# Ledger of designs, part 23: VHH binders against Phototropic-responsive NPH3 family protein NPY3 (NPY3)

Target 1, 272 residues: Phototropic-responsive NPH3 family protein NPY3 (NPY3), of Arabidopsis thaliana (Mouse-ear cress) (q9fn09r205to476)
Amino acid sequence: DWWVEDLAELSIDLFKRVVSTIRRKGGVLPEVIGEALEVYAAKRIPGFMIQNDDNDDEEDVMEQRSLLETLVSMLPSEKQSVSCGFLIKLLKSSVSFECGEEERKELSRRIGEKLEEANVGDLLIRAPEGGETVYDIDIVETLIDEFVTQTEKRDELDCSDDINDSSKANVAKLIDGYLAEISRIETNLSTTKFITIAEKVSTFPRQSHDGVYRAIDMFLKQHPGITKSEKKSSSKLMDCRKLSPEACAHAVQNERLPLRVVVQILFFEQVR
Key: E = the ipSAE of ESMFold2; O = the ipSAE of OpenDDE; V2 = 0.75 times the mean of E and O plus 0.25 times the DockQ between their complexes.

## First folded at step 15 (VHH; framework vhh_enristomig)

Design m3 (from i5 with S31N; at its last look DockQ between E and O 0.89; V2 from the best seeds 0.78)
Fold by ESMFold2, look of step 15:
Structure m3 (fold): chain B 272 residues (1-272), chain A 118 residues (1-118)
Amino acid sequence: as target 1 above (272 residues)
Amino acid sequence: EVQLLESGGGEVQPGGSLRLSCAASGFTFSNYWISWYRQAPGKQREWVSTIYEGDSTNYAESVKGRFTISRDNAKNTLYLQMSSLRAEDTAVYYCARETWDSGEMDYWGQGTLVTVKP
């Protein structure tokens, strides 16, 4: 796709006109349009691929915001036209350049359609300046809510099958990893927020709860000041019967866990 | 017994590429979070990237977009594809397995040296 690379040399106004003309004539797959947008974004948005540059010039921020909003408006609606990774990069940029709520909402909806394709690192999205947390946890909640809402619609329409269960299983693993990492880096992550996120995927299929255990243990390790009640509430997120032998062996020696949980693990290991 | 064996290090010019491998044995490779770390002479060991259960990934900001972690569970081998290498990437690279004491690594490879020649 040589013309894709050539289009990235154009101003945004000319790029939009050319792409609109190509779409109007037809015969070009949405995936090719998505590729053109991705290549353009990679060239023209500072920090899109590698790092976010700190641009203090308010004029530059407004120019990049306008560029980004234009690209979002040009996204083909077809699910397969763009990757989840690209959509998340657009969302990260939209936070950095303070794009409007309409663009963020559309990106969140699109990411939710294919959340199982995301990586843990993709979900580590910097929060707007001035908040209590470094990372935007609320936007990740929104992404999970979009996914849950869409899978519930599938279930209601009797569209549940191996694909739907596989998607849920992959998201559960993703969120377990995310919770572990956000617990490690965010001193200000509340127990309520941790539990709220974990509960959104708690009924999803998992072959084991080892990932849930890792997330809980990281949270307890990095937040030693939480109350006894909070510690018990977070520990209830895992089903001790679903821990692997290796996880059980570690958990029974883990001083961070409530004694009741350790006793439950020992009991289930004996009677199984 | 658990073993991790790195290979693929060497000298490369700035902007060049290398692919590191880490052969693992003695444990259920796919069930563990496995990471790459690096240590430049006289510096502290620093995290580079992690691959999680389900093969989801995360990267340090300094390597994001340039390095790709992956694994082949059938071969019990972890990979690090490094591109656009810079002088600051010169280090001994280690693979490490995360223990069940979260955030701690219980097994380390002996390392493989990557040198980006100025």
Scores: ipSAE 0.610, ipTM 0.844, lowest interface PAE 1.6, mean pLDDT 86
Fold by OpenDDE, look of step 15:
Structure m3 (fold): chain B 272 residues (1-272), chain A 118 residues (1-118)
Amino acid sequence: as target 1 above (272 residues)
Amino acid sequence: EVQLLESGGGEVQPGGSLRLSCAASGFTFSNYWISWYRQAPGKQREWVSTIYEGDSTNYAESVKGRFTISRDNAKNTLYLQMSSLRAEDTAVYYCARETWDSGEMDYWGQGTLVTVKP
């Protein structure tokens, strides 16, 4: 809508007032409100569309924090009112601007409701400067937890088991990809954290464990100094029976895997 | 035999759009991670985007919001939709298959040239 662009020219206070008035009058879809918010954010929040680390002015940060918190408070309650991508951008900015815990929780909750719509790149959220890791891995854990919570609630209300299974399967694939990438990029990823995140989706329905295997292998490759016990624990995340022939072919030659796992794979291949 | 063949490159003005294609053959396309890379004249090859299992995606910061990677599994074809093109996007674009060996590419296309100039 043409008026959405005009609204983006307003101060945050005036914008809030106008949007509130529009909502009170009725007749505007939540999705349109969501669009207005997204356009406003894109225009008014530095680095919203493209992450920029150059905001060193404390005053500016405070202003941006306030702006972001206001926008979060204005989000329509309807699940489909805003895109997952927009929510994730808000979340990334919320971390960057050190927004309040409540806003982060709200965003995490909303993202959790539609986590299957997220991409691997979306989950690579930069941690604040000075931390042990470049990326905030804990926030991804939170998102998964929110997803699980929301799926359980839906199961109780709608008995829609099939829809939930599909969603879980998609999230499993997503997280597998994420684990592989974060293992590659984040050198300080601990074995415990890797396993913890992987275990959160380990029970999700999967047709294939190829994704898990990739994640495990990437992790092992980047962590050559891990103990035999840690290797064993990481490898347990994978069901060798659910590997594709191509994955199996690679795995049986993989010197990073525990010998026991390799033997198991060979055994199952013979039985097929 | 595994093959990747890029197409769709050409000359375009700044701000313009272009869609690249990568035709794949010789393997189960949907089971693999496929990536776009580019190499500008006198520069090193750089990662542009990856599509993962389940069609989840990732992008380099330099192309986020402007480029879209997608695939059609039925056609065994990878796409890169480029918009808001800039001079710095000028490069030979390659598609590559990621191997099971963590982070390595085992097959590359021949590349397609994209030139962004006034």
Scores: ipSAE 0.876, ipTM 0.948, lowest interface PAE 0.5, mean pLDDT 92
ESMFold2 (binder alone), look of step 15: mean pLDDT 80; pTM 0.810

Design m4 (from m1 with T99L; at its last look DockQ between E and O 0.89; V2 from the best seeds 0.00; counts 0 for: pae E 2.1 > 2)
Fold by ESMFold2, look of step 15:
Structure m4 (fold): chain B 272 residues (1-272), chain A 118 residues (1-118)
Amino acid sequence: as target 1 above (272 residues)
Amino acid sequence: EVQLLESGGGEVQPGGSLRLSCAASGFTFSSYWISWYRQAPGKQREWVSTIYEGDSTRYAESVKGRFTISRDNAKNTLYLQMSSLRAEDTAVYYCARELWDSGEMDYWGQGTLVTVKP
């Protein structure tokens, strides 16, 4: 794929014309077109590979906005053509350069189609400076909502329960890890926000609830001032019967948990 | 007894690659978050990468795109595939198990030395 690097040297107008011509003639897989777009973005969009907000003047923002919107318009429709991580970087950039709502919505829809392929690192998206949080949590909520909406449509069609359940299980683990990390990092994460996100995936299949327990415990550890009512609400997110022996051993020693939860864990261990 | 045993370190030229391994025993490997850390001479130990329960990952910015963390839960082995190595990657690399409450490592390996020649 030597031509991919050469194309990244071109102006956006020439790049668009060359890629369009290649697509029109055929014989090139969508994945190769996706690679060309990714290489171009990495070279031409400031800070694309490294999350930062170095946007100094309005005309530079307008130029980058136009470039980014052009790249988004060139994305092949095939699901496999681009990675979820690349799409998430495009979405982050689209917010930073204030691209139109249609571009952001289309990116969110495509990310939702393959959210199970994302990594926790992909979801830790820096918030704009001056915001309340280090990471942009609202953008992640949007992605989860899109995934949930799409899985509900698949459930309605009754097409393939095993594939849909596997996708849901993977996203549940991803979001458990994400919640644990933002709980550790975000001093001001509210109990309402934590629960709202967790509930979006709470009914998804999980072989164990160890990940849910980790997310809850991380939240409790970093937010020791929450009320007993809030601790109770957060703890309801996990099913104690689904904890592994190692998770149970940790949890029964955990002074952050409500006593009722500890007693329930001890009871289930005795029965099992 | 929890044990973490690193291997695969050595000398390489700039731009070269190495694959580090960490053999784990004494705990339910797939249930824990496991991380790679490194410590260069005279510097503080720094985080490199983490792999989560579902095998999702996160990387330090200095290694993103060049290093790949993975694990084989059937073999209880953690890997770090390192490519495009640079002189500043020279360090002793450690695997570490994260406590359930995230933020402290309760068990560390002995380390394996990676040297990238200038």
Scores: ipSAE 0.560, ipTM 0.822, lowest interface PAE 2.1, mean pLDDT 85
Fold by OpenDDE, look of step 15:
Structure m4 (fold): chain B 272 residues (1-272), chain A 118 residues (1-118)
Amino acid sequence: as target 1 above (272 residues)
Amino acid sequence: EVQLLESGGGEVQPGGSLRLSCAASGFTFSSYWISWYRQAPGKQREWVSTIYEGDSTRYAESVKGRFTISRDNAKNTLYLQMSSLRAEDTAVYYCARELWDSGEMDYWGQGTLVTVKP
């Protein structure tokens, strides 16, 4: 709607008032409100669309924090009112501006409800400066937890097992991809954290464990000094019976894998 | 034999749009990560975007919001939809298959030239 752009020119206080008035009058869809918020954020939040690290002014950060918190408070309650991508951008900014825990939780909750719509790139959220990792891995864990919680709630209400299974399958693929990517790019990813995140989706329905295998292998490649026990534990995340022929072919030649796992793969290939 | 073949390059004005294609053959397309790279004249090759298993995606910051990577598994084809093109987007664009373990690319296409000029 043409008026959405005009609203983005307003101060945050005036914007809030106008949107509140519109909501009270009725007749505007939640999706339109969501759009207005997204346009406003894109215009008014530095680095919202493109992450820029250069905003060192504390006063400016506080102002941006307040703005972001206000926008979060204005989010419509309807699940379809805003896109997962917009929520993720808000979350990324919330981390960058060190927003309150409540706002982060709310965003995490909302993203969790739509986690199957997220991309691997979306889950690469930069951690605040001074941390052990460049990316905030804990926040991804939180998102998965929220997804699980929301899925369980839906199961109790709608008995729609099929929809939930599809969603779980998609999230499993997403997380497999994420784990593989983060293993590659984050040198300080701990074995414990890797396994913890992987275990959260280990029971989700999968047609193939190729994604898990890729994640495991990338992790092992980046962690040549891990113990035999840790290697074994990581490898247990994968069901060798659910590997594609191409993955199997790669795995049987993989010196990073435990010998037991390689033997298992060879055994199952012969029985197929 | 594994093959990747890019197409769709050409000349376009700033602000314009272009769609690149990468036709894949000789492997299970859906099982692999596939990426777009580009190399501008006198510059190093740079990563542009990756599509993962399950069609999840990642983009370089320089192209976020403007480029969209997608795939059609039935056609074994990778796409890059480019919009709001800029002069700095001028480059030869390559598609590449990623290996299972290293993020290294084992197969590359021949590339397709994209020129953004007034």
Scores: ipSAE 0.832, ipTM 0.929, lowest interface PAE 0.6, mean pLDDT 91
ESMFold2 (binder alone), look of step 15: mean pLDDT 82; pTM 0.824

Design m5 (from m1 with E98M; at its last look DockQ between E and O 0.08; V2 from the best seeds 0.00; counts 0 for: pae E 12.2 > 2, placed apart)
Fold by OpenDDE, look of step 15:
Structure m5 (fold): chain B 272 residues (1-272), chain A 118 residues (1-118)
Amino acid sequence: as target 1 above (272 residues)
Amino acid sequence: EVQLLESGGGEVQPGGSLRLSCAASGFTFSSYWISWYRQAPGKQREWVSTIYEGDSTRYAESVKGRFTISRDNAKNTLYLQMSSLRAEDTAVYYCARMTWDSGEMDYWGQGTLVTVKP
């Protein structure tokens, strides 16, 4: 809508008032409100569309924090009012501007409701400067937890087991990809954290464990100094029976895997 | 034999759009991560985008919001939809398959040239 662009020219206070008035009058869809918020954010929040780490002015950060918190408070309650991508951008900015815990929780909750719509790139959220990791891995754990919580609530209300299974399967694939990627790019990823995140989706329905295998292998590749016990624990995340022939072919030649796992794979291939 | 074949390159004006294709053969396309890379004249090859299993995606910051990676598993084809093209997007674009350990690309296409100029 043409008026959405005009609203983006307003101060945050005036924008809030106008949007509130529009909502009170009725007749505007929540999705349109969401769109207005997204356009406003894109225009008014530095680095919203493209991550920029150069915001060193404390005063500016405070202003941006306030702006972001206001936008979060204005989000329509309807699940479909805003895109997962927009929410994730808000979350990334909220971390960058060190927004309050309540806003982060709200965003995490909302993202959790539609986590299957997220991409691997969306889950690579930069941690604040000075931390042990470049990326905030804990926030991804939180998102998964929120997803699980929301899924359980839906199960109690609608008995829609099939829809939930599909969603879980998609989230499993997403997280498998994320784990592989974060293992590759985050050198300080601990074995404990890797396993913890993987375990959260380990019970989700999967047609294939190829994604899990890839994650495990990437992790092992980047962590050659892990203990035998840790290697064993990581490998247990994978069901060797659910590997594709191509994955199996790779795995049987993989020197990073425990010998027991390789033997298991060979055994199951012979029985097929 | 594994093969990747890029197409769709050409000349385009700044602000224009272009769609690249990568035809894959010789492997189970849907099981692999596939990426786009580009190499500008006199520069090193750089990562552009990756599509993961389940069609999840990731983009370089320089192309985020402008480029879209997608795949058609039935056609064994990878796509890169480019919009709002800039002069700095001028490069040879390559598609590449990631090996299972996702750390390396084991197969590359020959590339397709994209030139953005007035």
Scores: ipSAE 0.786, ipTM 0.911, lowest interface PAE 0.7, mean pLDDT 91
Fold by ESMFold2, look of step 15:
Structure m5 (fold): chain B 272 residues (1-272), chain A 118 residues (1-118)
Amino acid sequence: as target 1 above (272 residues)
Amino acid sequence: EVQLLESGGGEVQPGGSLRLSCAASGFTFSSYWISWYRQAPGKQREWVSTIYEGDSTRYAESVKGRFTISRDNAKNTLYLQMSSLRAEDTAVYYCARMTWDSGEMDYWGQGTLVTVKP
């Protein structure tokens, strides 16, 4: 494992040759190869730990693009070899250095396999300069789509066990949190975009809809100019019957919610 | 990384007052629902009060009118002002950060003991 630090001093061409030789000879776990890639990336890619896409000239970008593409090509196939956080940092860098479509597609696929391991902060990926928003929401949509596609394949094979449902539950919680945070940050977040993202995980198991409620409330709070129709559409994302008593008490007094939603909560409280 | 540290507990006479504090670190305090819970000796932990990311508050019936929850976002601190204390209020009081939903407590403090003499 100490040799991992020494390998990070090599040029990318030598690094690739040494790692390839080590993999061919065997006797090294994929996790160690993953560690070597992560240490190399951290040392050799400027701003890898924190996305930084604005301080490089054209030659630096081309060199870093090539380096990054080589590292992505070297990722071991084994799921456990690399962390989701590392994969997301590679994706952030791939945007900054304008890597090719194949590398981004492979990273997105790998992140989708492990999306339940991410946190909200991981999903806050800076948009390119000149973009409409501070954070790139489309990339996050892609990651969610990859997760959904892969879990649907598992469902087709009837392997919807506790592990798969636990994964979906964690992703639902993650995306509810992401929606709340991106709503707080982005004054230009459209109602259509908010609903589109929320609907991707709407059928996933949740212990309650309190997280969905929190995301909706944050969206309404930070976008007071939306229409009555948009408020109605956003509010339909939650099932009032699945709110905890604490969330119901909060929602009944929430002036941001459509009156019809408040009435529905009161009705279900009486029936329940 | 996320930490909740309660303080201000102690021994009081019936009818007395105490002010509990919960110092928070490792997260954006104003973005979460924060609650007080309590656990009397030999009993289950029970909900006391919640403050939502706005200034909205909710209280258990047993403490309504006697306890006041509040927060100071600049100090990243939650408070519980307790007055008209009774022997039944004797418990370890816990500060809890709720996740993005109120039904799942992500983190709890270590607790602070409040003893109201019989």
Scores: ipSAE 0.000, ipTM 0.273, lowest interface PAE 12.2, mean pLDDT 82
ESMFold2 (binder alone), look of step 15: mean pLDDT 82; pTM 0.826

Design m6 (from m1 with S102A Y107V; at its last fold request DockQ between E and O 0.90; V2 from the best seeds 0.81)
Fold by OpenDDE, fold request of step 19:
Structure m6 (fold): chain B 272 residues (1-272), chain A 118 residues (1-118)
Amino acid sequence: as target 1 above (272 residues)
Amino acid sequence: EVQLLESGGGEVQPGGSLRLSCAASGFTFSSYWISWYRQAPGKQREWVSTIYEGDSTRYAESVKGRFTISRDNAKNTLYLQMSSLRAEDTAVYYCARETWDAGEMDVWGQGTLVTVKP
């Protein structure tokens, strides 16, 4: 709607008032409200669309924090009112601007409801400077937790096991990709953290564990100093029986894997 | 034989759009992570985008918001929709299959040249 662009020119206070008035009067779809918020965010939040590190002014950060928190408070309650992508952008910004925990929780909850719509790139969320990791891995854990929580709630309401399984399968694939990438790029990723995240989706339905294998192998490749015990623990995330022939062929030659795992794979191949 | 073949390159003006294709053959396309790379003259090859199993995606910062990676599994074809092209996007673009060796690419196309110039 053309008026959405006009609203984006308003101060945050005025914007909030106008949107509130519109909502009170009724007749405007939640999706339109969501659109208005997204347009406003894109215009008013630096680096919102594309991550930009140029926010060095503390005063600006505070202002942006406040603005972002306001926007989060304005999000319509309806699940389909905003896109997962928009929510992820808000979350990324919320981390960057060090928004309140409540806002981040709300965003995480909402994203969790739609986690299957997220991309691997979406989950690479920059941590504030000075932390142990460049990326906020804990927030991804939170997102998965929220997803699980929401899925369980749905199961209580609706007996559609198939839909939830599909969603879980998609999220599993997503997280496999994420784990591979975060292993590649985050040098300080601990074995414990890797396993913790992987375990959250380890029971999700998968056609194959090829994705998990890729993640594990990436992790092992990037962490050559890991102990034998850690290697074993990491490798347990993978069900060797669910590997494709191609993955198996590679795995049996993979010197990074524990020998026991390799032997298991060989064994299963022989019985196929 | 496992093969990737890029197409769709050409000359385009700044701000223009171009769609690249990568035809895959000889392997189960949908099961693999496939990536786009590019190499500008005198520069090193750089990663552009990846599509993962389930069609989740990741992009280099330099192309975020402008490029879209997608695939058609029925056609065994990978795509890169490029928009808002810039001079710095000038490069030979390659599609590559990620091997089972973590982070390694084992199959590369011959590349297709994209030239962005006024």
Scores: ipSAE 0.912, ipTM 0.964, lowest interface PAE 0.4, mean pLDDT 92
Fold by ESMFold2, look of step 15:
Structure m6 (fold): chain B 272 residues (1-272), chain A 118 residues (1-118)
Amino acid sequence: as target 1 above (272 residues)
Amino acid sequence: EVQLLESGGGEVQPGGSLRLSCAASGFTFSSYWISWYRQAPGKQREWVSTIYEGDSTRYAESVKGRFTISRDNAKNTLYLQMSSLRAEDTAVYYCARETWDAGEMDVWGQGTLVTVKP
């Protein structure tokens, strides 16, 4: 604690040397190294805690890029050494300062290891200037892919891990909220992109499909020009049998849904 | 029978802290996405923060890092922990439940007044 605040006063070169020496001696837990990195980043990267876009000095961008790339290179490999929130802030900064692809890939891999710890707000990452969207959806798709890939590897090695199932359930809820929010905001979100993201987590356990229903309905509400085929494809993402009574009551009156879906809901409610 | 009742407002000095509570009744609290809103004197009501199913969160930029939304499902209570308060945070704070008509709020609390005196 005392030494992490003091280390944040050092230049990045000295900081790196001190931390490397501490790690080589082996007397400090990786979590403490992670804390030191987080304190350093918060103090030394302008806008790290409060992202801003007023940086137009080439030398400043290059200095911040180099600093950020150095911090990423110093991340301990241990999963619990750094928080998911810190990793996402590093990723947001890496986009802003145009860090190299290798640093962004490593951050994405690390975030994927812990994606269940993210918040919907964390995933709302601003797209680069000049893009057609407000938020960078492709970067989030990459994070989900990393989580899915790592989860599939764990499933092959340990099919009975309750921690893995809990992580999947939390990510499913996270992605339901995320899809609802990007559907609300992005007028040009394609049906293909919506479905592609939703399908990545479709087999994950959920207590109910109310969150999936909310995301689908938000998408339909904000994209009224989609075809009947697209409505059918997006509506297939939810299992009508897993809707709560409250969600069913709303869905059966929802004119945005295909009639077949409404009939299915009424049928399943009657037989249950 | 769905009700939301806020409490915990009061007067504080700049830099101070308050914790707001919102007691919920008449619905399955843990299944809903619930938000805090605020309305400053003479201003439009503005969104502050949302908590989703699974307790994932989102915050307005003006409060990020200073406010924390949370809930206790056993007590059917939503919280807003406010820290580093500024004069601009003076407002009536409301909790609101997102309806099934996506993006709309169907139940609002009565509000609790927070005053930060610079």
Scores: ipSAE 0.669, ipTM 0.866, lowest interface PAE 1.4, mean pLDDT 85
ESMFold2 (binder alone), look of step 15: mean pLDDT 81; pTM 0.814
OpenDDE, look of step 15: ipSAE 0.867; ipTM 0.944
ESMFold2, fold request of step 19: ipSAE 0.615, 0.585, 0.653; ipTM 0.843, 0.833, 0.860
ESMFold2 (binder alone), fold request of step 19: mean pLDDT 80, 81, 81; pTM 0.810, 0.815, 0.813
OpenDDE, fold request of step 19: ipSAE 0.906, 0.904; ipTM 0.962, 0.961

